# VH-VL binders against TRIO and F-actin-binding protein (TRIOBP): the designs that were tried, part 3

Target 1, 110 residues: TRIO and F-actin-binding protein (TRIOBP), of Homo sapiens (Human) (q9h2d6r1778to1887)
Amino acid sequence: LNFKKGWMSILDEPGEPPSPSLTTTSTSQWKKHWFVLTDSSLKYYRDSTAEEADELDGEIDLRSCTDVTEYAVQRNYGFQIHTKDAVYTLSAMTSGIRRNWIEALRKTVR
Key: E = the ipSAE of ESMFold2; O = the ipSAE of OpenDDE; V2 = 0.75 times the mean of E and O plus 0.25 times the DockQ between their complexes.

## First folded at step 4 (VH-VL)

Design c6 (framework fv_daxdilimab; at its last look DockQ between E and O 0.17; V2 from the best seeds 0.00; counts 0 for: pae E 13.0 > 2, placed apart)
Fold by ESMFold2, look of step 5:
Structure c6 (fold): chain C 110 residues (1-110), chain A 123 residues (1-123), chain B 110 residues (1-110)
Amino acid sequence: as target 1 above (110 residues)
Amino acid sequence: QVQLQQSGAEVKKPGASVKVSCKASGYTFTSYGISWVRQAPGQGLEWMGWISAYNGNTNYAQKLQGRVTMTIDTSTSTAYMELRSLRSDDTAVYYCARGHTIYGTVTYYFDYWGRGTLVTVSS
Amino acid sequence: QSALTQPASVSGSPGQSITISCTGTSSDVGGYNYVSWYQQHPGKAPKLMIYEVSERPSGVSNRFSGSKSGNTASLTISGLQAEDEADYYCSSYTSSSTLVFGGGTKVTVL
């Protein structure tokens, strides 16, 4: 099975992405999670212990995924997962980690 | 494969307007933005603005505010740039380019470009 | 003049390395990791060579590399070849949520 695991951050609630300017007011909050890629979804947990206990924080259904694209954020390296009904904004600590995740996500849904 | 197909060359008189089209194919149009960049003869690149194909939000270069309108038609995957009150110094090649945008935020690089549309403004 | 400063021209012999500078401010090049470089041959559209300071898109030779220090970004072309003779433009995201280009650098292969 071709899955991938790692730490990333996701916007707590769907909505306006983080502003490039630090002077703007934002209600969105980045939350760090342990992400696990499966053949049909991207699941996320508080940490790897929560994964072992199957205590899910959230899940992105990749079967309805239409695109995975790089996305500008102020400090980290952002990307978006576009689904039929929602857009999820994630960020990785380095551009290499982002590239690796985008490639893995695209292969999983192809 | 990603393609941006632009409309043909235009010749206009000062004071007229021009509307250049950019038809996208090979990708999910509504997941990106289209930036417009122009280049006067013998000159460098000048960013004009962008439009998000997701929600239609626009962001224009301050120099062109009030003279430019960018629109999209999602049913045909086509972006348009209209420049009004043309002057001779608007003579340029006008490029459309795909940028990474959603929610009407910014594009920070342009990974695919159209071939350009020459607009000549002369008496 | 443009908001980002580039040298008007740079030259080198085949096989050599050259470096093109792109100087901005803390409100653009220095403040964000959203610097890109474009190659443009006469009569052709620009081609993306480097994004996010140092990332190469698929299909771009590893002879092209990017970096930045402070308010100055750099594009380095190693193993210079005749086909590298072109105009090169940098661009940067700005704190006003806009994009600016450098004035361009003509690279001549001697």
Scores: ipSAE 0.000, ipTM 0.619, lowest interface PAE 13.0, mean pLDDT 84
Fold by OpenDDE, look of step 5:
Order: C-alpha cells, then structure tokens, then sequence
Structure c6 (fold): chain C 110 residues (1-110), chain A 123 residues (1-123), chain B 110 residues (1-110)
C-alpha cells in the first residue's frame, strides 16, 4: 500500500484553529511541510528526510474527519480538513495538486 | 442534469421591490451555493452576491448592501433574490448561478447558470 | 470593487490564436488564483470556460486555455472557430471575499 505524499503548506495557528472564514489573506503563518497520507492520519514533516527519521511535526487524525472543502487563500490553492476536533487549513501550489489531495482525503471522510 | 429554473420577467416601478426565484434541480442543493449576477442591457456582468445553501451564509456586493436579500428554501431547492428600492439602473437580466464550492465555503466560479430573469424598472 | 480591465474587442481569422487579457490588482487577480472565464453568446447565459486560472471544465474545448502572470490573467483561444465569436468575461475572487468581473471582451471571427 502506497501512501500519498507531497509538499503542501499548512496554516499554523496557536491554539484551536479558527472557524472557517470566507478567505485567508495572511500568509505569515503558512508553513511548508512534507505531507504523508496514511489510512488514518495525515502526517506532516519538515521534509522527506524527516519522515524517514520519524521526526513528526504534526498529525491530523482523519478518523474524525467530517469534511474536506475548498477554501480561498492567497497565492496558492487552499482547502480545509474538518475534523471533530478542529479545522485545518492547507494549501497546494497548483489546482491539480489540491484536487488530488482533496480527492484522496475525502476518501477518509466519515 | 443540473438545472436552474428562474422565475419570469418582472416589470416594476421605481421604489418597488422585486423577488426573483431560482429553482435548482439535478444535484444536492444543500451542497452548493447560489450566486446572483446581473447584466444591464448592453453591459457587462455584475456580481451581486452569494448564498450558501448549506448554512445560509451570505455575502453581498458592497454596492447592494442593505438593498438586497438572498434566501434559500431547502425544502423546495429554491433560491431567492430580493432587491428593494428599485431604480432605473436596476433594469437588467438577473442570473442565478451555482457555485462549485461545497459546504458553505466561498465560491470562485459558477459552473451552471439559469437562463436569466429580466427585471425592468420604469416609471 | 472596480471591474477588471479587459480589451473591448479582439479579432482573429479562423484557425488563428487570440488572447484576451484581464488585468486586476494584487487584491484580486494578482493575489488569488481564482480567476474564471465565461463565454456569452447573444441572448444566452454565460458559460464557464476556465476556472482557477487554467482549469477547464469537462465539455469545454481544449482550444481554450488560461494563464496568469502578475496582475494579469489571460484567456487564449487557439484554432479560432466561428462559434467562438462571443463576449468573454473574466472574474476573480477578491480580498474582500467578493467576486468581480471584467468589463468583457467581444471576440470577432473575421
């Protein structure tokens, strides 16, 4: 079983992620990470080397994923992962990449 | 087959209100949004606003703030656009259009359009 | 929320390629990758031709392509055909969480 991997950015905010808004205009908190989609989680690392070293920067529990939606962000192509715990805002460099990730993640929607 | 059926042409006097309907079919109504776009005779397209059929959230063009109200009836899969205090420059074809974004998020593009409703405002 | 700037008209002969520009600001075209293009024949509703700068909906001819550089988006129609004669409108998401349209471009096939 091969997991989907690739570069994206995540909006890193302290505390609980804010409720979805119509847009995200600030990129000051965007952080580029290497993302790895597993059966039950979306893990992200500093890079692929960090993945190999199991140096996890963060993880989104997809077992509680309720939705994956497009989301307007500046410069890139944004989307949000909705879980029972929080909403995570991500962005991809291209529309195609975003589409692929959304498609993959929606398979985990409960 | 996605369809947006709009109400018929309207003739109104200045100061009156008009309410245009847009009945959606062929898709899950509550998964999308509806935008309203108008076009004055011989002019370009003007975005009026957007409403989520998921949660009822709205966003109106600043120009129309206070004068426009968009609503939905999920039981009939129908969107409504009410424009109040009509004036002659409100004369236009009014289109409803489906936003592709799902679950109440902002819409960037419109993939299906109604045929338009002509609203004429004249004394 | 001023309209995006499009040329009033563009013309070409059958088989030629033409390009329509859509110029905005950093608050719309330049700030977001949510530019769309619509084709409108006389007396008809607009038809989506391009979304998110360069994505093409199913059923839209591959003769239509979109791109963006800086504050200017472009729609290119290759292999121009008589049926392409229409008005074309660009649109963009804005920093105010609104949509704005261009003034429209009349394409004439000579």
Amino acid sequence: as target 1 above (110 residues)
Amino acid sequence: QVQLQQSGAEVKKPGASVKVSCKASGYTFTSYGISWVRQAPGQGLEWMGWISAYNGNTNYAQKLQGRVTMTIDTSTSTAYMELRSLRSDDTAVYYCARGHTIYGTVTYYFDYWGRGTLVTVSS
Amino acid sequence: QSALTQPASVSGSPGQSITISCTGTSSDVGGYNYVSWYQQHPGKAPKLMIYEVSERPSGVSNRFSGSKSGNTASLTISGLQAEDEADYYCSSYTSSSTLVFGGGTKVTVL
Scores: ipSAE 0.561, ipTM 0.880, lowest interface PAE 0.9, mean pLDDT 92
Fold by ESMFold2-Fast, scan of step 4:
Order: structure tokens, then C-alpha cells, then sequence
Structure c6 (fold): chain C 110 residues (1-110), chain A 123 residues (1-123), chain B 110 residues (1-110)
């Protein structure tokens, strides 16, 4: 898995994998985090200083990743990380940033 | 090089069905989606629908729902579009076009296009 | 009848810049960053010029650029050349998970 870092936004309250039509952006809040891709997880922090202090805001276990898909959102360039437990909706600032993240994350699909 | 080779021109009577083929080469067929877009003589482009070559999932334009079926044959890297109950206003050039989305519900843009298949529906 | 509104024609002189507008609603052009532009010469298949609002495919001249403001996307052609004379179509993703096209704009190089 390639080591990659960057700013992205993630929807508060990840959705359930079997009910994508019930995931709502109208009541959920976007949160901007500093994301760090490792060989087994996607970790996110308040900022790069929090990464240096190893103070996690959250973590997505990529060992349970089943799919990574583009997803249309009203905030920039969206995509979803599907795991056995949940669906995480993220947004990158440019289409190129999204493409690079999806390509890196798709290496974890099982 | 990427190529999408379409079947030849067709002439049909009203009420008939037509099935247009689109044979892909130069890339991994199952890593992309195929959309169908038509253009009536002297008119603009109209999106008809999309199929994932990965899983066979389809999504059709509302206007054509119930009359169109899109399929794939992964053994020959070929996509098909069948339009039933043909009317004179179905006369158009029918294009197949490649897109990058395979896990979603639609391809967002088309990077390579077939040369088109003219379907004429008349007496 | 077209879902997205484009001017029927735009003209310019060689070396000039022209801009083609593509106006939709908040449920298509205004809501998502999935706007593409296609060039079509008579008797030919369309060619992708711009995708995801402002991204240019490999091999497309940097004279072509895309942008969006509110519900209106724009294609700008700088340094207009005779071979740019063609029909141009915009396309957008919609909140119904479908694609729609604009009515097309004929560009004439005077």
C-alpha cells in the first residue's frame, strides 16, 4: 500500500453498506481532516501537528475494505470507501486528488 | 490503442427491434463502463443509458425505460444495445462510448467513442 | 428541447478568445463537479475536450479550458483557429443519477 498524506473532508456519521439510499447529506456535517494512508488503515487527524503527536481523530480499517467507488456529492469531488461494517463518504478538493486517493485505496480491495 | 468498433447501418420498419453491437479492444474491457448516446439527423446528443462491464449493472434514461436493454459479453469484449418498438423518431446515429466508472450508477464522461451506427426507421 | 441551455452559435476571428456557456440548475451543473465538454466535426463522433468541469484529457490543446460559476459552466477557447470550427456540447450529471446534454453550440471562425 502506498504511503500518502493530504487534506480531505469526511461526512460525519458513516452510512450502512446495505442502505446507500438512506445515507443523508442534508443532516450530516462535513469535517476536514489530515488523512494518512498506511499499509493497513486510513488514519485521520485534526491537522499535521496532531499526526506528529499521534493523536487520532479516526481510523478506517482497510483490511475490511470491499470497494472504493466514485460518488457524486455537492462538496467538491466525492468518493466512498466500502467496508464490511460501514460506508465512508469522503471529498477531495480536486478531481486529480480524488483519482490518486482512489487508485491508492483500491489496492486494499478484497 | 483504444477502439470501439460498432456494427453496420440498419434499416427497420416501425414496431421492429434493433440490436447494435460495440466491440472493444486495446484495454481491459471489465475495467470500464459503456454508455450509449444517440443523435437524430441535424439534432443534438441524447444519453440513453449505461452499463458496467465489470458487473453488468445498468442505468437507463427515463424516456427509454422499458424499451431499451443493454448487455455485455465479456468473452468477446462486446457491449450491446437493443431498442424495441421502434418509431420514426428513433432514426439516429447510435454511439457507444467508454467511461471510467464501474462501481457507480453512471459514467460521468466519455473518453473514447465508437464511430456510430446509423439506424433508419421508416416505411 | 434540451436539459442544459447553450447559445445556438458563437463566432470569433482567428487568434481571439471565445466562451460558450452551459446553464443548468442546482440539481445538475450547480450541484456537482461532473461537467464535460465535447467537440464534434461534421460526420464525426464527438471528442472529449474537458471533463469534471476543468480537467483536460491528454492530447487536448491547452487553448481549451473549462470553468463553472453557480449553475453555469463555461468552455473557453483561446487563440481561436480554423480547425476549432465545430459543434460543442456540454454534459452534466444530475441528482437522478443520469446524464444530460446541452443543445449544442456551433462555433464559426470568421
Amino acid sequence: as target 1 above (110 residues)
Amino acid sequence: QVQLQQSGAEVKKPGASVKVSCKASGYTFTSYGISWVRQAPGQGLEWMGWISAYNGNTNYAQKLQGRVTMTIDTSTSTAYMELRSLRSDDTAVYYCARGHTIYGTVTYYFDYWGRGTLVTVSS
Amino acid sequence: QSALTQPASVSGSPGQSITISCTGTSSDVGGYNYVSWYQQHPGKAPKLMIYEVSERPSGVSNRFSGSKSGNTASLTISGLQAEDEADYYCSSYTSSSTLVFGGGTKVTVL
Scores: ipSAE 0.006, ipTM 0.654, lowest interface PAE 9.2, mean pLDDT 86
ESMFold2 (binder alone), look of step 5: mean pLDDT 92; pTM 0.940

Design c7 (from c1 with heavy chain T101E V105R; framework fv_daxdilimab)
Fold by ESMFold2-Fast, scan of step 4:
Structure c7 (fold): chain C 110 residues (1-110), chain A 123 residues (1-123), chain B 110 residues (1-110)
Amino acid sequence: as target 1 above (110 residues)
Amino acid sequence: QVQLQQSGAEVKKPGASVKVSCKASGYTFTSYGISWVRQAPGQGLEWMGWISAYNGNTNYAQKLQGRVTMTIDTSTSTAYMELRSLRSDDTAVYYCARGHEIFGRVTYYFDYWGRGTLVTVSS
Amino acid sequence: QSALTQPASVSGSPGQSITISCTGTSSDVGGYNYVSWYQQHPGKAPKLMIYEVSDRPSGVSNRFSGSKSGNTASLTISGLQAEDEADYYCSSYTSSSTLVFGGGTKVTVL
């Protein structure tokens, strides 16, 4: 089963894939959301009550996902979801939570 | 040991309804879903729908919408599938199968199957 | 008619490898990694052989392997044995949150 739910943080906006000439980092705000992995997308909500009401804060289309990898961040344990159109940076509270999320996501988009 | 015990063979006339039971044992009933799959004589497998034993949510194959109802009785760990307005082409072996599900939202593979219930629709 | 296309039959000799294809669309096989394979001997219920494209349940021989490329999933049986003679069905989750089966492939061991 690839389904998973839990609290994580995501950077305010998706980033562009890094380029060799880009060496300067920009600071974005981290937002904590309740994440729900489905068969085709990773949906996120303000909390589990918003999930019950189906009030989305955002959604990542996993059908366009090309890679899921660990990524160093200053806040807890980071990883990135690369899609054809954007790169999403997320952060989990522990390395075990990150490992489990990456495993579930990779299984879904293999 | 995981077991799914199905009710016995049925013979029905066109226009009647049939209700097949599937009694589960050997696992926590409410942690899985039950899917129903049928197979006409000499034909392939056809998915009919699934029900979550966690919350009773159902999802049915489009061509059976309005004719099929799936229910559960958690006190007896039993799933039921009722098919109405029977036609001759509903003659098939009906299987229940344990579906791996996520809190009543999706099921996508079946690791244990019942032995099947033959339903014959004849005039 | 079945939703997923499988060859009607495949034959091989003991010790050979055979492959069964299962072709769908981007809304089922191509869109999700929820492909499973079932073996059915005459007069018996189906048995799960592969789930989530390539995973094997405990007790299933490692001679059975699954893969997917684009809209086509494949089941490969290596070291073919007489006991492998059976019907094989693929199944996939769909964008309509339903499941569909292939038409089945009769494997004959010569």
Scores: ipSAE 0.000, ipTM 0.564, lowest interface PAE 16.0, mean pLDDT 84

Design p10 (framework fv_flanvotumab)
Fold by ESMFold2-Fast, scan of step 4:
Structure p10 (fold): chain C 110 residues (1-110), chain A 119 residues (1-119), chain B 108 residues (1-108)
Amino acid sequence: as target 1 above (110 residues)
Amino acid sequence: QVQLVQSGSELKKPGASVKISCKASGYTFTGYYMHWVRQAPGQGLESMGWINTNTGNPFYAQGFTGRFVFSMDTSVSTAYLQISSLKAEDTAIYYCAREDYGDYVFDYWGQGTLVTVSS
Amino acid sequence: EIVLTQSPATLSLSPGERATLSCRASQSVSSYLAWYQQKPGQAPRLLIYDASNRATGIPARFSGSGSGTDFTLTISSLEPEDFAVYYCQQYSNWPPYTFGQGTKLEIK
């Protein structure tokens, strides 16, 4: 079951929260992906064709998710998905899109 | 139809300031980022940074901090680039370009503004 | 920063011929690469994005290919209006979006 789909960016190197210095990293690699939210994970693909082929670029296990919070980034509207194992930093185009993704993620997890 | 129209050419002396404009029409101004790209005479394209048109927050690429200021005015759908303390090496054509968020590319460009700095 | 190197610097061909332009990245950009065309006195024009997708209004003779570090722009049969400078650009690494130095396509 898929709850939400859309384009977002994710920072290639997951880190520990909180890190204000992350917003100033000029050489960090942001990757644009097609994101698909399910009841157990947030999967991301190169595009929707890759989603149809189930060719994952990555996956965040939401069963270990502890929190989802807004996080300032240099480009667009950032937020973080905190898990037991890692912190993932993502970015949405508008504050409204970010709000909708955070809400969907929190409802899926909880 | 989408259009980005920039202000006319400028001839300035070293030490002066210049402010160029990029007026957007044909789309929702705050829905797209506005980038600035420089092209020195006979040279290639160089990304300077962007302004988030929804928040007004600028981001400057390395090398374009201090003397360069990105700003905007939502009421007239216009982005601005100001260069202070002009140097001869600032002589270039300055382009504004709209970023398509889904594709992260510059789908529409202004016509360019030539800034010439000479003594 | 990611450096994009285009080759050749200048390519001399005649109308009707096939053009092949290269862009190499200093590290992987996946498929986050675009191609732009710039004619003298004009702003650049988007041709290809995501390595192989043609932008709206771009003729079918333009095609892009590649992934990772090696990319190619192909013009299958040159028209007179195609003689211009071509730039590749990566957007895999956010600040800055870097451009290649350009390949000038000129009439032989």
Scores: ipSAE 0.007, ipTM 0.615, lowest interface PAE 9.2, mean pLDDT 85

Design p13 (framework fv_lerdelimumab)
Fold by ESMFold2-Fast, scan of step 4:
Structure p13 (fold): chain C 110 residues (1-110), chain A 120 residues (1-120), chain B 109 residues (1-109)
Amino acid sequence: as target 1 above (110 residues)
Amino acid sequence: EVQLVESGGGVVQPGRSLRLSCAASGFTFSSYYMHWVRQAPGKGLEWVAWISYSGSNKYYADSVKGRFTISRDNSKNTLYLQMDSLRAEDTAVYYCAREGYWGDYVFDYWGQGTLVTVSS
Amino acid sequence: SSELTQDPAVSVALGQTVRITCQGDSLRSYYASWYQQKPGQAPVLVIYGKNNRPSGIPDRFSGSSSGNTASLTITGAQAEDEADYYCNSYDSSGNHLYVFGGGTKLTVL
């Protein structure tokens, strides 16, 4: 059962909280993916066809999620998924889409 | 300096296999989607296959699906194309290409290509 | 499966303006990118994201799009612009994720 699906962008790797002095020395790229929220994970695919074949680009384990917060980014409407091991930075096309994703994620992580 | 260098092309008989390699340098290879694009002699460009950053996701043109396999080794900065059950219509220069300018779906850097000729 | 249509050939006089067009349904959703290819060479990206130029591409190259049509314009064509030009677009609706036009051979007279 999937709770929510849609296009969003994610930084190409999870990392430590951004630091202006440290993060400016690394190359970072926003990657657009088709995201699918389940009861225990957020999966992302190249597109909805890849989702049907279950060919993953990546997966965030929500069982280790500690918080989901809005986060200012240069590209559209950002937010972060904090886990005990990593922080994932995502971007949605509108503030309404971001609000919807944050709400759905918070309900999923208990 | 971004460089992509293909190798492995040659003359091969129909029905046989051939493996192409693309050596990448000058950028963080593991951060980019990679592609194979081919061009038959005197013809236009045809997209062949795509692979995600980690190699967990792959996509193929219908003309090669089930016969070709794209893969990558991020520890060696190398992209591969395993070509099985080759046909005369697979004769082409094969280019590896990097997908750049995130969100724009473009090939910002190309290798010089390697020629594959399928003939008896 | 979607297709991108280009005229096979076009000519322009040295120093004049030429427009190469590309047509297809995927262009309603995704901007075309344009590639220049000279004989014996790999393609070179000249325009992406509607009207962006990569570093090193002369400002005489520009792009435009409207509806199902994209255009590459060369203002003040030079002899070195003689080449084949291919449009390309992303298409997630069909089995072809990336579709190329058939190419347009530009002759500079």
Scores: ipSAE 0.000, ipTM 0.570, lowest interface PAE 16.3, mean pLDDT 84

Design p14 (framework fv_lerdelimumab)
Fold by ESMFold2-Fast, scan of step 4:
Structure p14 (fold): chain C 110 residues (1-110), chain A 119 residues (1-119), chain B 109 residues (1-109)
Amino acid sequence: as target 1 above (110 residues)
Amino acid sequence: EVQLVESGGGVVQPGRSLRLSCAASGFTFSSYYMHWVRQAPGKGLEWVAWINYSGSNKYYADSVKGRFTISRDNSKNTLYLQMDSLRAEDTAVYYCARELYGDYYFDYWGQGTLVTVSS
Amino acid sequence: SSELTQDPAVSVALGQTVRITCQGDSLRSYYASWYQQKPGQAPVLVIYGKNNRPSGIPDRFSGSSSGNTASLTITGAQAEDEADYYCNSRDSSGDHLYVFGGGTKLTVL
């Protein structure tokens, strides 16, 4: 069962600089993916074609999710998914898209 | 320091095959999507092919589907383009480029390798 | 088939401001990225994600986007800015393909 789908960006883990063009800004580490919300996880793919082929780029286990909150970022409209193991920072293109994702995630987690 | 170095270009007859390589250094190659982009003499840029982190997913421009194959070897930090059934219109400088974390931009490009398809 | 349209040429006087435009339906869904190419050289990314500038790109370069149009602005053009400029975006028809504009040759007078 898929409850919600859409494009968003997720902030990558600290590591090697992604390019010689990057500065210390948060925008330089963002990855844009096609996100699919299920009853137990938030999966993300290169695009919707990759979703159909079930070729995952990553997955957030929502069974360990403790909270979903707005979070100020330099790229568009940010929010965080807090789990027992990690904090994931995401960004949506509009405040309305962010609001809808936070609502959907909160309903799925609880 | 990020470097992408193409090789394998040359003069080839129509209908033949050629394999291009792109040697990557200065970054974690397996963490980037990779592209091939070409430019015919005196013309503009044309996107050719895309490959994901592992090589499990690939996309091609309609003009090259069924003739070209993109691949990568992360253990060798190398991107490849296998070009089969070459045509005169494939004559171009071929660039490899990396995509910044799936955000649809080519943040670093190689210097290119010239492929000339001529009888 | 998706297309991005650019004017083939534009001129600007040294120290003045120039705006290069890119138009296409894909720009309603995806931001454009901009590339500078000098003769005999590889393209260089100058703007991505509407108005983000890579490290090493001068402050005079900026981007904007509205509807089906994206623009690259060079404020206070320098002689070294003379080059071809290409816009790039995702091809909305395939949701996984890429398309380049035809390029704009900038002459700095």
Scores: ipSAE 0.000, ipTM 0.564, lowest interface PAE 14.7, mean pLDDT 83

Design p3 (framework fv_daxdilimab)
Fold by ESMFold2-Fast, scan of step 4:
Structure p3 (fold): chain C 110 residues (1-110), chain A 119 residues (1-119), chain B 110 residues (1-110)
Amino acid sequence: as target 1 above (110 residues)
Amino acid sequence: QVQLQQSGAEVKKPGASVKVSCKASGYTFTGYYIHWVRQAPGQGLEWMGWINPNSGGTFYAQKLQGRVTMTIDTSTSTAYMELRSLRSDDTAVYYCAREGYGDYYFDYWGRGTLVTVSS
Amino acid sequence: QSALTQPASVSGSPGQSITISCTGTSSDVGGYNYVSWYQQHPGKAPKLMIYEVSNRPSGVSNRFSGSKSGNTASLTISGLQAEDEADYYCSSYTSRSTYVFGGGTKVTVL
């Protein structure tokens, strides 16, 4: 079962573009995705149509989640999902959306 | 003691459905995932999916999508796995196994239920 | 074919050490420290022997040890005993939030 769905941004890692032109990336980029919370993971897609086709852009395994905390970011209302392997930084459009996501995530990892 | 007690052997015809049960005891049922793993005669282990008894949420192996349903009954601490449209290659021993949240391993296993699909 | 590659069989004499390999990819064995090993005697359910690459559950002999290098995990059985004769399966969590098993290795004590 899905517990929560919505648009949010996630901080991407710097990397080389797949195009023929070489570009230096010294700044992390925010990527907007359609997020779907299940009882074991937070999945993200390009949009809700991609969700229906099960075309994942990425996934955060919540079973390895150790903490979910508010985190100050320059882009709207940030929070972090801490796992055994990594820390994911996300951003919601409003403080209310952030509060709702943090509460839903914390209920899932308990 | 942790125990996972499975239902007895079943013989089914192709096209039928089978529902295997797994009764948990000796721990808090809603604190652990229940996974289903099968093993065809003389073959290796194949993961089928899991159910979270706390939420009722499920996740199934892509190969079995549309044919498998996992459910729970918290009042009896029992997990169920129903497999539909049975084929001869579904003949296997079906195991339930327990996983703690964040563990990624199966610490206790049921004794298995042999399901034979014969034409 | 199984998702993780194990040798079909390994044999040794009592008192010797044997090692079973389990090779995957960066999306399973190489990407996570979530490799487990299971022992299965004929007609019995699998028994957990090693979890999280190298950890041993209480009650499992210290003759069993696990390790990992890159995409290959290994189970080593030292001081081989007749009761160790069984099938051994490795398992790993994957980047798709699924679980995969190796094809199994039959250990024969000569």
Scores: ipSAE 0.000, ipTM 0.562, lowest interface PAE 16.2, mean pLDDT 85

Design p6 (framework fv_vedolizumab)
Fold by ESMFold2-Fast, scan of step 4:
Structure p6 (fold): chain C 110 residues (1-110), chain A 119 residues (1-119), chain B 112 residues (1-112)
Amino acid sequence: as target 1 above (110 residues)
Amino acid sequence: QVQLVQSGAEVKKPGASVKVSCKGSGYTFTSYYMHWVRQAPGQRLEWIGWINPNSGGTFYNQKFKGRVTLTVDISASTAYMELSSLRSEDTAVYYCAREDYGDYVFDYWGQGTLVTVSS
Amino acid sequence: DVVMTQSPLSLPVTPGEPASISCRSSQSLLHSYGYNYLSWYLQKPGQSPQLLIYLGSNRASGVPDRFSGSGSGTDFTLKISRVEAEDVGVYYCMQALQTPYTFGQGTKVEIK
């Protein structure tokens, strides 16, 4: 049932993304989570053990997703999940991991 | 100005339960996981478990599962560790420690609470 | 569980001389973002542990530059370039890659 799993970072708050031209986002604002992609949502947990216990840290409803795009960030390889009401900024360790996540997310959005 | 202040020393008999408190101040209590770690006299640090104050979700080290219960009172910014069915081997200093989730480290520790289990 | 092994367990040092502590893990701690999920803590006599190094090699805020962490995978080292009296205590490595979080046995640094 799960399309994809892995470690990524997400900014504490959805909304206006940090400026891509300036190093203003602190490392502590990025929170690393274990992400699990399902057919309707992207769920994130403290770690894979929390996933087993179903102890969510957060969830992005992909049914309201309008777009998934690459986005320059201070560190590693960023991308954004745009929903009708919010923008979530995430970061993957490599460009390949980012490409794979964007591809998987876009398939889920249809 | 981040501080974790724990309750005072406890002396308990075997079979009793103990409840230790840890009051956080100087930060947003719900934004950081709280862990519990113990240290028996002259021994290594031993991890007990964590609680997510935002969700109430917990994870316990299998060694303590069934005897430990971690809770929080968000309005009081206080975390609690309750350990039941106490044995002499549970005599230790018990610490609460705040985790910086981004780095997976204990950046602030309580002062410790000595729990002595004796007949 | 991931087993953490420190050596030496006792390290008497002359003030001003360097000290080196080893920490080995039973499994690789190198994971997401190329990070090693290993931290070092100092517990001074009668005090709580305090964070020294995180993610293998990064000094925590306020930690003197005489402390450094190195290593990757299963082999890690904490170095003190010139030991001072205030550095006396027990040093612990910890892994946070897997639950349960586990600590080494501790290395007691004493002035001789």
Scores: ipSAE 0.006, ipTM 0.602, lowest interface PAE 12.1, mean pLDDT 85

